VH-VL binders against q8wwc4. Designs and how they scored, part 32

Target 1, 195 residues: q8wwc4
Amino acid sequence: STEEKPQQHQKTKMIVLGFSNPINWVRTRIKAFLIWAYFDKEFSITEFSEGAKQAFAHVSKLLSQCKFDLLEELVAKEVLHALKEKVTSLPDNHKNALAANIDEIVFTSTGDISIYYDEKGRKFVNILMCFWYLTSANIPSETLRGASVFQVKLGNQNVETKQLLSASYEFQREFTQGVKPDWTIARIEHSKLLE
Below, E stands for the ipSAE of ESMFold2; O stands for the ipSAE of OpenDDE; V2 stands for 0.75 times the mean of E and O plus 0.25 times the DockQ between their complexes.

## First folded at step 14 (VH-VL; framework fv_burosumab)

Design g2 (at its last look DockQ between E and O 0.39; V2 from the best seeds 0.00; counts 0 for: pae E 2.1 > 2)
Fold by OpenDDE, look of step 14:
Structure g2 (fold): chain C 195 residues (1-195), chain A 118 residues (1-118), chain B 106 residues (1-106)
Amino acid sequence: as target 1 above (195 residues)
Amino acid sequence: QVQLVQSGAEVKKPGASVKVSCKASGYTFTSYYMHWVRQAPGQGLEWMGLINPSGGDTSYAQKFQGRVTMTRDTSTSTVYMELSSLRSEDTAVYYCARDRLEGWFDYWGQGTMVTVSS
Amino acid sequence: AIQLTQSPSSLSASVGDRVTITCRASQGISDFLAWYQQKPGKAPKLLIYDASSLESGVPSRFSGSGSGTDFTLTISSLQPEDFATYYCQQYDSYPTFGPGTKVDIK
């Protein structure tokens, strides 16, 4: 029984020099501070970001597979309905490009954090997360104008050409007293794939 | 120069309340959060809560919820921390600490020793 | 609650020695970590914020490093005035402190 040594996936740290506007960085930290201060003391932006990354990988995979029923608890109904229509009409290669493996996520950034009250006095927090991931999906270069093509050598394997894609997921949680503390995805954007 | 000057030492009986003051000077008082941190003799530091610049919003550690009240007086540039239903375990040095709006503390008061003894 | 541990709990060193103190978080906290120095009978003094940023007025012999769960405070050359207890503090969530490391000078 040849114990296949788990191939140590060398995490190619792609330093995506994301132009994180220093101002946005400070703003995000301040808003994160406000969340644990006034909404949930146990809130951790670091933990949230890690969870968001996992959620993104999971949700994007389900989207690529058109498993919309499995997304009903994770994605807002309105968003899911719109996605169902858009994703179903995509070519298979585009659908495949939606899926992000967690190991292929090269960069994660926290975007804008919004705290707002609705007309009924309900409290909401929205956190926009941006993900950059590599896909091996064969998407025409014309469709991916401006996308960076990277040659990734994984160990002793042949050089695979991968494209860098970006996606934005907005996570929402209601902090009204008595409401179940669940994060839902309120917005999904895949640049160049789901417009 | 930024200064945080706290009120003097207090001796209280169990069940009593104590109110500690922290007078701020040398900066825009209404621009910074103020925190309270305590330290029992020979022990580490324990976060108690915070009050926002306007004094309208507070956040307390769960351990002190219902017993602690933080207030702010803009006219005197003073923050107050009141702790009720005092117990022997509340014997500690209490510090006010200024926040740079990120959750760490750049300036501290000199501390106020509160002793709870029967 | 995010728990912090420090190692060692105490150490003795001579003037001129390199001193290293470690702080470990129970979960990832990115760079949301500060270091304080506290002398007996005094309030804590901020040394480092954001894991590695030196506070203004703090001697350059102090440095911080680390990210995620493991952090280090280093004193490159211990001075007599560095006799104190050092605390790490995380602010990724509501603030919590490490138990402290006492540095005694031989």
Scores: ipSAE 0.855, ipTM 0.939, lowest interface PAE 0.5, mean pLDDT 92
Fold by ESMFold2, look of step 14:
Structure g2 (fold): chain C 195 residues (1-195), chain A 118 residues (1-118), chain B 106 residues (1-106)
Amino acid sequence: as target 1 above (195 residues)
Amino acid sequence: QVQLVQSGAEVKKPGASVKVSCKASGYTFTSYYMHWVRQAPGQGLEWMGLINPSGGDTSYAQKFQGRVTMTRDTSTSTVYMELSSLRSEDTAVYYCARDRLEGWFDYWGQGTMVTVSS
Amino acid sequence: AIQLTQSPSSLSASVGDRVTITCRASQGISDFLAWYQQKPGKAPKLLIYDASSLESGVPSRFSGSGSGTDFTLTISSLQPEDFATYYCQQYDSYPTFGPGTKVDIK
């Protein structure tokens, strides 16, 4: 009884097991259950989240260093192509602010989980991960007064001052039988730096 | 009042099959997953697999893949678990258990003892 | 697979004692842990889900705590009906159970 309104930019339909709007009707825990129940018994959302944190630290460092050749096996090709121009154009202090040291990632959370089939019947899972990390690079003084971007500053002239930034990385894996079980990054967003 | 009532105890020879039933009542049968968990005498609990009663789709623990079949009958609100090629190590109490779609079990059947004797 | 261990494997206690039982996971499982009580000849009974949430109808003397790899079930004042075997179960991945902790009468 659910009608889909197709949008021209998307060729892949999300098929929800018994639900018409997965964002509003499926909890993250239920979606994690569905992944291990139907796709991979060994899948653990907890283990994935720890691995995603490690991947974020690694990829964000490579981005800050403009090492795009090393990202070709980690980040979807179309995403990397779009990012290369934007990252290369950033001032050095903005590039440095992209990098998240693993020890400075203060919070991670799981966002939306999408379980779907593409037009070829391939099985996919997309997991959005949100990261909050400290950086010593200053962001522009035009900071919004609202809570759009979090900042943490350690005020000491002989000690590094730090600000709190956020980033969102969307991970994608194909669970189609016979396909190598690799996660790739299908979307990258860094607060105020890469939008 | 949620109830899960299982079929009675069975004695089987090695190589035979057993089919255990679990009749659900007191809730919407097709809205909850059913799992099967077994317990050998004096031992702990071992997950065997699950069935979604609404569509009949199943997922089995690797250890039992190829030997276990789970089915359901929505008209009688009953799930079935069949285990084939029985061995003495399959001697256990077999439980059905209801799941709220998170993987933990709020209601359990009374258990069905299956004894495999040579 | 996510393996669970329990400590102790058994214990003897008197009515009124405070009892603690530990469950350890082979990897982080967040709070995806349940506790069950089982008496001889009976099905398991759910006590705790999501590590610390008390199931409806379970006495408040039962509590759970922990996150990550280390979890605890506590019975604040042991009652005669609490002599049983207690199992932990994880559901971060396909379900696995701990080996059980038997609580016997002294």
Scores: ipSAE 0.551, ipTM 0.830, lowest interface PAE 2.1, mean pLDDT 85
ESMFold2 (binder alone), look of step 14: mean pLDDT 94; pTM 0.956

Design g3 (at its last look DockQ between E and O 0.82; V2 from the best seeds 0.00; counts 0 for: pae E 9.1 > 2)
Fold by ESMFold2, look of step 14:
Structure g3 (fold): chain C 195 residues (1-195), chain A 118 residues (1-118), chain B 106 residues (1-106)
Amino acid sequence: as target 1 above (195 residues)
Amino acid sequence: QVQLVQSGAEVKKPGASVKVSCKASGYTFTSYYMHWVRQAPGQGLEWMGLINPSGGDTSYAQKFQGRVTMTRDTSTSTVYMELSSLRSEDTAVYYCARDYLEGWFDYWGQGTMVTVSS
Amino acid sequence: AIQLTQSPSSLSASVGDRVTITCRASQGISDFLAWYQQKPGKAPKLLIYDASSLESGVPSRFSGSGSGTDFTLTISSLQPEDFATYYCQQYDTYPTFGPGTKVDIK
């Protein structure tokens, strides 16, 4: 219904206003320009952000299911090894809260963009993506300091209490000549759930 | 006052080269990228490439790779675009356009007509 | 490459008319879209950047809207000096331009 959409849209705009930083936004556009000017003429921060949102939904679900073997294709090896211990030690309700339904990701933002060389002369671009998503997972409120709680309408007469959580995924691509262009996840943070 | 002044019209034969200049004034030349965009008679706009005047780094559209060379002279605040192996389809007005790293062009030169005819 | 289309390719209008021009991108480009006006024999002139931001010195009768793939340039009350060709340009990747929309006197 049209009434349901205006309420969800209103919450999303409110969150954007509260977290936007004009100086960071300008820096992000300049670094995105440098990527397409010198590294990848087909790079699009808009297209990347949509793909990153889909990757976040997929990876977060696999994390919640402890399917670490499937994550080896998507997440940097050293990051995945560190995550295995942290995730398996979580209570089930915290594991469930890791999973983000793509339809309930209410806000995404592009954070820092890093362009650098490693000691072997390999050239990298890192893009930090931040996601805010709603979850129905039953998490005690004392563990989510500062978290927002939302009541959303499911169907015409159903109301469900959902919690707003955030996560940060850092995507990395090697731009060294001769290397297959592919994005991997080099850092995963789920605020209040993983540390 | 920002101003981009281009060299005059050129008539060339197929197979020749043309070098168009764009002299900038009224701003810090090395702080802005310079792009080249062309427009065939009665046609739309086509991006050719850019140069960073600070270091001289260039990036060319694939269509022109190998035929276009962009250079600059910081002492005269001038950018040059040279297009080689000219063909009839290269007949166009060639514009220089300024960009503050955003990707859109706030100032344009007056255009240089290059005619390639047999 | 990101392809842009414009609708209509041309239109005829009278002074005082509201004119609406549409630009469509082949993929999402967020708000990375600019609009230019070009009069015969002259270079393009920037009107709007970031889909809806009015360039300094451009009359307030010009406005832009849209995001993603669908964008609109509106002239609220057409003036004699507005008869020109209008181009959209995206900068989510290397620049590409729409084919143009010619606005003629009716």
Scores: ipSAE 0.007, ipTM 0.551, lowest interface PAE 9.1, mean pLDDT 81
Fold by OpenDDE, look of step 14:
Structure g3 (fold): chain C 195 residues (1-195), chain A 118 residues (1-118), chain B 106 residues (1-106)
Amino acid sequence: as target 1 above (195 residues)
Amino acid sequence: QVQLVQSGAEVKKPGASVKVSCKASGYTFTSYYMHWVRQAPGQGLEWMGLINPSGGDTSYAQKFQGRVTMTRDTSTSTVYMELSSLRSEDTAVYYCARDYLEGWFDYWGQGTMVTVSS
Amino acid sequence: AIQLTQSPSSLSASVGDRVTITCRASQGISDFLAWYQQKPGKAPKLLIYDASSLESGVPSRFSGSGSGTDFTLTISSLQPEDFATYYCQQYDTYPTFGPGTKVDIK
């Protein structure tokens, strides 16, 4: 039984100079503070971000495979319906480009955090997460205007040309007392693929 | 200069209540969160809770829920922490601490020793 | 609750020595970590915030490093006035503190 040594995925630290507006960064921290202070003391923006990354990888893969039924518990119904129509009409190479493996995610950032009450007094938190990932999908350069093409050499493997794509997922949770504390995806955007 | 001045030492019996005050000066009182942290003799630091700048919202550690009340008086720039149903284990130095908006503390009161003894 | 541990619990060093204190979190907390100095009978004093940012007025001999779960406070050259207990504190969730490290000067 040849124990396949887990290939140490060399985390290519792509320094995505994301224009993180310092102001937005401070705002995000403040809002994260407010979440654990008043909604869930155990809330960790760090843990959330890691979970969001995993969710993104999982959901994006399912999207690429048009497995919409498996997304019903993860994605808001309205969003899922719209996605079904949009994704189904995409060319196969575009569908493939939706999928991101965890190891292909080179950068994750927290976008805007929104805390709001509805007319019924329900409490909601929305967290926008942005992901940058490398895809091997062959997408015409015309479609990916402005996308950076990177040559990635993984170990002794041949130089593969990969394109950097971005996606934004908005996660929502209701913090009303008595409501199940589940995060759902309320918005999905894939830049240049699903707008 | 930012100053947090707390009330004097207290000696209480088990079952009693204690109310500690923290008077703030040298900054815009209504712009910062105030936290309470206690320290038992020879022990570490324990977070108790916070009160928002307006005084309308509070968040307490689960351990103190139902026993602690934090209030704020804008007119006197004073924050109060009241702890009820005191036990011997509540013997500690209690600190008010100003929040720099992120959950760490840049200024502290001098501390108030509360002794609970029969 | 996020638990913090510190190492060592106590140490003795001479003036001029380099002192290193470690803080470990039970889970990843990014850079949401602060360091405090507390002298006997006094309130804690903020030294470092955001894992590596030096608080205003704190001597440059103090420095913080680390991210995720492992953090370090370093005193490059220990001074007589540095006799104190040092605490780490995380604020990724509700605040929790390390148990402290007592620094005695030989």
Scores: ipSAE 0.773, ipTM 0.899, lowest interface PAE 0.6, mean pLDDT 91
ESMFold2 (binder alone), look of step 14: mean pLDDT 94; pTM 0.951

Design g4 (at its last look DockQ between E and O 0.41; V2 from the best seeds 0.00; counts 0 for: pae E 2.1 > 2)
Fold by OpenDDE, look of step 14:
Structure g4 (fold): chain C 195 residues (1-195), chain A 118 residues (1-118), chain B 106 residues (1-106)
Amino acid sequence: as target 1 above (195 residues)
Amino acid sequence: QVQLVQSGAEVKKPGASVKVSCKASGYTFTSYYMHWVRQAPGQGLEWMGLINPSGGDTSYAQKFQGRVTMTRDTSTSTVYMELSSLRSEDTAVYYCARDYLEGFFDYWGQGTMVTVSS
Amino acid sequence: AIQLTQSPSSLSASVGDRVTITCRASQGISDFLAWYQQKPGKAPKLLIYDASSLESGVPSRFSGSGSGTDFTLTISSLQPEDFATYYCQQYDSYPTFGPGTKVDIK
């Protein structure tokens, strides 16, 4: 019984020096403060971000596999409908490039946080999350204009060429009293793949 | 210089209410959140709640919901914390603390000792 | 609620000593951590915010480090005025405090 030594996935910490606008950073912190202050005292932006990362990995894989039925509870209906059309028409290599492994996510950032009330007085919070991940999908360089190509050596394995892709997922939650406290994905964007 | 000056010590009976004041000076009063934190004798610090700069919105810790009321008077630059249905366990030093916009506290009042005894 | 623990609960040190206090969070809180100093009969005083940022007017002998769940307050050379109780406080969620670490004179 050859005990397969668990492959220590060396987390390649790619320092994506994203120009985080200091103003946006401060704004995000202030808005996060407002969320736990007035909407959910147990809210943690740190925990949310970790959950969002997991959700992104899961949802992106399902998208790549065109398993739209499994996304009905996670993604807004309107968004899912649009995605069905767009994703289904993609070439297989592009579909594959949608999928992000949790280990291949090299950077996560919190974008804009929006707090708004609708005409019915319902309270909503939207949090935009941005993800940068490495893909092994063979996408023509012409399609990925501006994407950085990285050579990643994973352990003793051969140098694999990976491309850095970005995706943005907007998470929404209704904080109206009596409403189930579930986060849903209200927007999905994959740069260079799903426009 | 930023100053937070609180009202004097209080002695109350169980079941009574206490109202502590915090007068702010040395900064734009309407620009900062104010929090209340208490400390029982020989114990740690416990967050009670906050009030926004305008005084229109408050957030209370679940433990104090229904018993605590925070108010703000812009004309006098004073924040108030009222705690009702007092119990012996409410014996503590109560602090007002200014928020540095993120949920930590850069300035504190001197504290108000509230003693609840039969 | 995010719970904070501190280690040690108390310590004795001499003037000039390097003092290290640890704060641990029950979950990841990124850098949303502050440190306070409290002397007997006085209000807490802010020392460090955002885990490592020194508050204005605080001596440089104080420093904070850490992220996620483990944080450290360091006093590089303990001064007579530094004998006090130190508290960590997280603000990733509604504010909670550590139990405190008392620094006594040896």
Scores: ipSAE 0.853, ipTM 0.939, lowest interface PAE 0.5, mean pLDDT 91
Fold by ESMFold2, look of step 14:
Structure g4 (fold): chain C 195 residues (1-195), chain A 118 residues (1-118), chain B 106 residues (1-106)
Amino acid sequence: as target 1 above (195 residues)
Amino acid sequence: QVQLVQSGAEVKKPGASVKVSCKASGYTFTSYYMHWVRQAPGQGLEWMGLINPSGGDTSYAQKFQGRVTMTRDTSTSTVYMELSSLRSEDTAVYYCARDYLEGFFDYWGQGTMVTVSS
Amino acid sequence: AIQLTQSPSSLSASVGDRVTITCRASQGISDFLAWYQQKPGKAPKLLIYDASSLESGVPSRFSGSGSGTDFTLTISSLQPEDFATYYCQQYDSYPTFGPGTKVDIK
């Protein structure tokens, strides 16, 4: 639904422009080619992915600390509004599990890439990034249905249990001529913690 | 059998224009992007831009924006590259090169030498 | 712009030698790297794409490796027909090429 209020819910309308190839099933390389060929010659999916990993570590830490004021320029308004209520109501151990230390992000992958124009001809790219990270936060086993649990040895006899969690962050940038080249986070999902 | 055949060598004066052709055969012309890459004598390779033959959309390297025009004729499976306001540093072999939406080139034309001399 | 460098700029080797050529990118480019062979008076010929994938019809003595910023092209047993200049090319963004490595056979 559409509303006319500052700082309120907004709907983004997406128009997928078709090429002869099905965009949703093509490899990341083809979609990265289309971005630099048609939108920005300097765009590099590799450089983006490294920056996205840094952003994930930063934003997830701010979320765990409930520093929502610092997220206003990084995260879309509707997303931040929904996250604020969900994160504030989490137990402290669940909040701590949101934070990803950059050195403990063990795997990243590029998910769906959407290249589209809206109704006004504005050019957009949305890139879904998936992150897998280790946490020492103590989450009850019953809460983490299907989550992977790892044991890490410390010295001779001590064992520290770390849990492997996943998160998906969708990044959006407008490539329209004259618009400041900023990425905003349009979707945040932390498996089992923020559903 | 994929083949890219380019037009013959040309000698031009500074300030003139040159138009090089590249005729494709042995594949579906509109399914692949065509790029142009040049090589000055004794030098390396420099990307100039690309054209999508299906719709005629182009994208040019910043260095050549305003001087290069790429076109195609789907009825003859031919791509053209025109470079205007020629300078002596434009002396090079010009290649057309085929790409399947990835940015690397599996087939190249034989090259067209363009010499710019007073 | 993503700049590529190659080393060495030139080398001489005997038939049967193992030859390695390196390419370094100014930033990470994942595996978005191709290698080309160019003989005098001829167009470049694709050897390797995606850093390590051998193009169809290219002899198996050619191999590529690397990811990120550091890449190598290896010729396991040099043949007389391998006299050429070898170029790397990145396609993580608009294409740029390395300066080339000339291989002379003794």
Scores: ipSAE 0.536, ipTM 0.825, lowest interface PAE 2.1, mean pLDDT 86
ESMFold2 (binder alone), look of step 14: mean pLDDT 94; pTM 0.952

## First folded at step 15 (VH-VL; framework fv_burosumab)

Design j1 (at its last look DockQ between E and O 0.76; V2 from the best seeds 0.00; counts 0 for: pae E 2.9 > 2)
Fold by ESMFold2, look of step 15:
Structure j1 (fold): chain C 195 residues (1-195), chain A 118 residues (1-118), chain B 106 residues (1-106)
Amino acid sequence: as target 1 above (195 residues)
Amino acid sequence: QVQLVQSGAEVKKPGASVKVSCKASGYTFTSYYMHWVRQAPGQGLEWMGLINPSGGDTSYAQKFQGRVTMTRDTSTSTVYMELSSLRSEDTAVYYCARDYLEGYFDYWGQGTMVTVSS
Amino acid sequence: AIQLTQSPSSLSASVGDRVTITCRASRGIDSFLAWYQQKPGKAPKLLIYDASSLESGVPSRFSGSGSGTDFTLTISSLQPEDFATYYCQQYDSYPTFGPGTKVDIK
């Protein structure tokens, strides 16, 4: 027998447990300060984080649709090359699970920030962003260990079960003088779906 | 017991330079960034730039690039701000302000009035 | 550049009044906002950091609230020593300040 539990009002609401470490949050603020102090005085970690969330929703959708030609300006060439083979071979339900609807991204956190120079003296910043999102894709729970299951009521008689998935996207920008200021996705991980 | 003590008021002619000092005491001088913020008479506050006292590296607001130089002397725990090619609109009180890698200022110097008039 | 506005630009109040001052950012700055008090002829003094955290030694009648773009400084019961100009300042990027709110004796 199955039990139906109502969920709240208009949109899926969930109590999100904080996964960020307070010490990591302090380190993130210090590194954000260093970016604007030394690399780009207009840099804002708040503005970046909102843009990264939008980029995740967009890129993950294009990945699920196998629209790799549209990703060539957004994702590093080496990363996209590796992803083409892996994503194309996924079952349709796994492909659908890659896509994150912007309204269903329930938690976003900033991970590690790397500030460095390469061997040619070029200035780089890498920012790891972690996203947690809900999916209605029909994926068995044993495939996604540790995933949370939420009941969502859709109308009078329909209960939809959603699974919580995570992904990590690493963004990279070159801050070297004279270089066009673009962010490129240098690493994509979808937990349990792509690796 | 943190103290930031600035040098005295200055009167300058247009085209001259001014160098304001800020002597720190009561804390580890090299562990905190020092910023300079100015305030024209009856006006609000304007950020000019910062210096890391440990290495002496600086970052300046675009408006002041080419006219401002910030230095420090770790043996005296003193930060300096020099503004060149002075104009009448540079008339202001100049403050040093302490920051622990956040961008807000927990301690301020008493301010140094710089008057530029012909 | 992140622009800050404050309202009102000035106000008159009596001792014991509750005073509220608002600061609005041109874009989201999370909680990267500080409030300062400045009395005539004196340096600014930090009151609030991180939008709502009270600086050590600041009376509890001062409080801050808000996140994103809209922020408020509240003085719950105005004292004679609170007549001053109040500035907000963001630090989500290079520092910028609001234009100030002058609190005068009514």
Scores: ipSAE 0.463, ipTM 0.793, lowest interface PAE 2.9, mean pLDDT 86
Fold by OpenDDE, look of step 15:
Structure j1 (fold): chain C 195 residues (1-195), chain A 118 residues (1-118), chain B 106 residues (1-106)
Amino acid sequence: as target 1 above (195 residues)
Amino acid sequence: QVQLVQSGAEVKKPGASVKVSCKASGYTFTSYYMHWVRQAPGQGLEWMGLINPSGGDTSYAQKFQGRVTMTRDTSTSTVYMELSSLRSEDTAVYYCARDYLEGYFDYWGQGTMVTVSS
Amino acid sequence: AIQLTQSPSSLSASVGDRVTITCRASRGIDSFLAWYQQKPGKAPKLLIYDASSLESGVPSRFSGSGSGTDFTLTISSLQPEDFATYYCQQYDSYPTFGPGTKVDIK
């Protein structure tokens, strides 16, 4: 019985040379430092980013399937209501394009981190995450003005044409004493699909 | 040249308190975080906590919560670490270490030996 | 807490030898790793930050590599002054240190 060695999927690190403004990078690091220092010592921006990526893949898939009930605990109510209206009216190919597979996420970037107190003295942290993912959904080029079309050859498989899409998810957590320490999604944007 | 000069060695009895000082020079004192790290004899390094540039905010390791107090005096460019309810296990060299807003330490004090013995 | 391990715990080498020390994190920490050198009776000295960036004034024979969970400190040609204990430290979360690697003279 020849134990087939699991083919190490060579993760083609698409170096998306995103012009990350060096200043934004430094700001992000500083704010991440402040979070573990003063809000949650166990906080890790690396771990958060990985979790956010998984959340994005999961939530985007549910959105594409119009399973809004399953998102009630993950997405803010106001956001979910707006999304329900927008997504329901989308053509099926656009809905399919919302779904991101975790293995098709080619780049993840941390955007702005906000730390703020509300008028009641509650403490909040918001982290904007940006994702770039490949979709096989056939969306007319006219609708996706400026979307890059990539031919992706994965191993010995046929050349498949995929489009690169971007999405932004803002994660929020309240750090007020006595509040459950859960991250929720406070904003969802899918460029060119949910405008 | 950046310098961190700590106070001299201390010998204390169990249950007592110790206050170690760290005087900074050669840089803008109010622009950097200061950390405290200790090292028991023949052992590794252990992070204790940090104090922000203004001295208004501190963060302590859970192990030392309730026993450690960090303060700073801008007028003298000095940071202080006070550890109370001393135990034999607190016998260690205590270091102040400067943080360039990253969480790693580019400059260290020479260390202060604190011995806790009955 | 993020746990760091180092390998080996100690090693003996000769002047001119290539020395490699590894540090492993219990989870991914990207490049948020520093390396320190400590001599007996002295404070630690920063060698490397951000996994591979050489601190100013540190000899070029020192280099750092790695990302995620596995990191390496390399001394390309060991000098007499390099006999010391080396520590890795992560700062992705609150700071934690590896147990150290002692480099002794053979």
Scores: ipSAE 0.804, ipTM 0.913, lowest interface PAE 0.6, mean pLDDT 91
ESMFold2 (binder alone), look of step 15: mean pLDDT 94; pTM 0.956

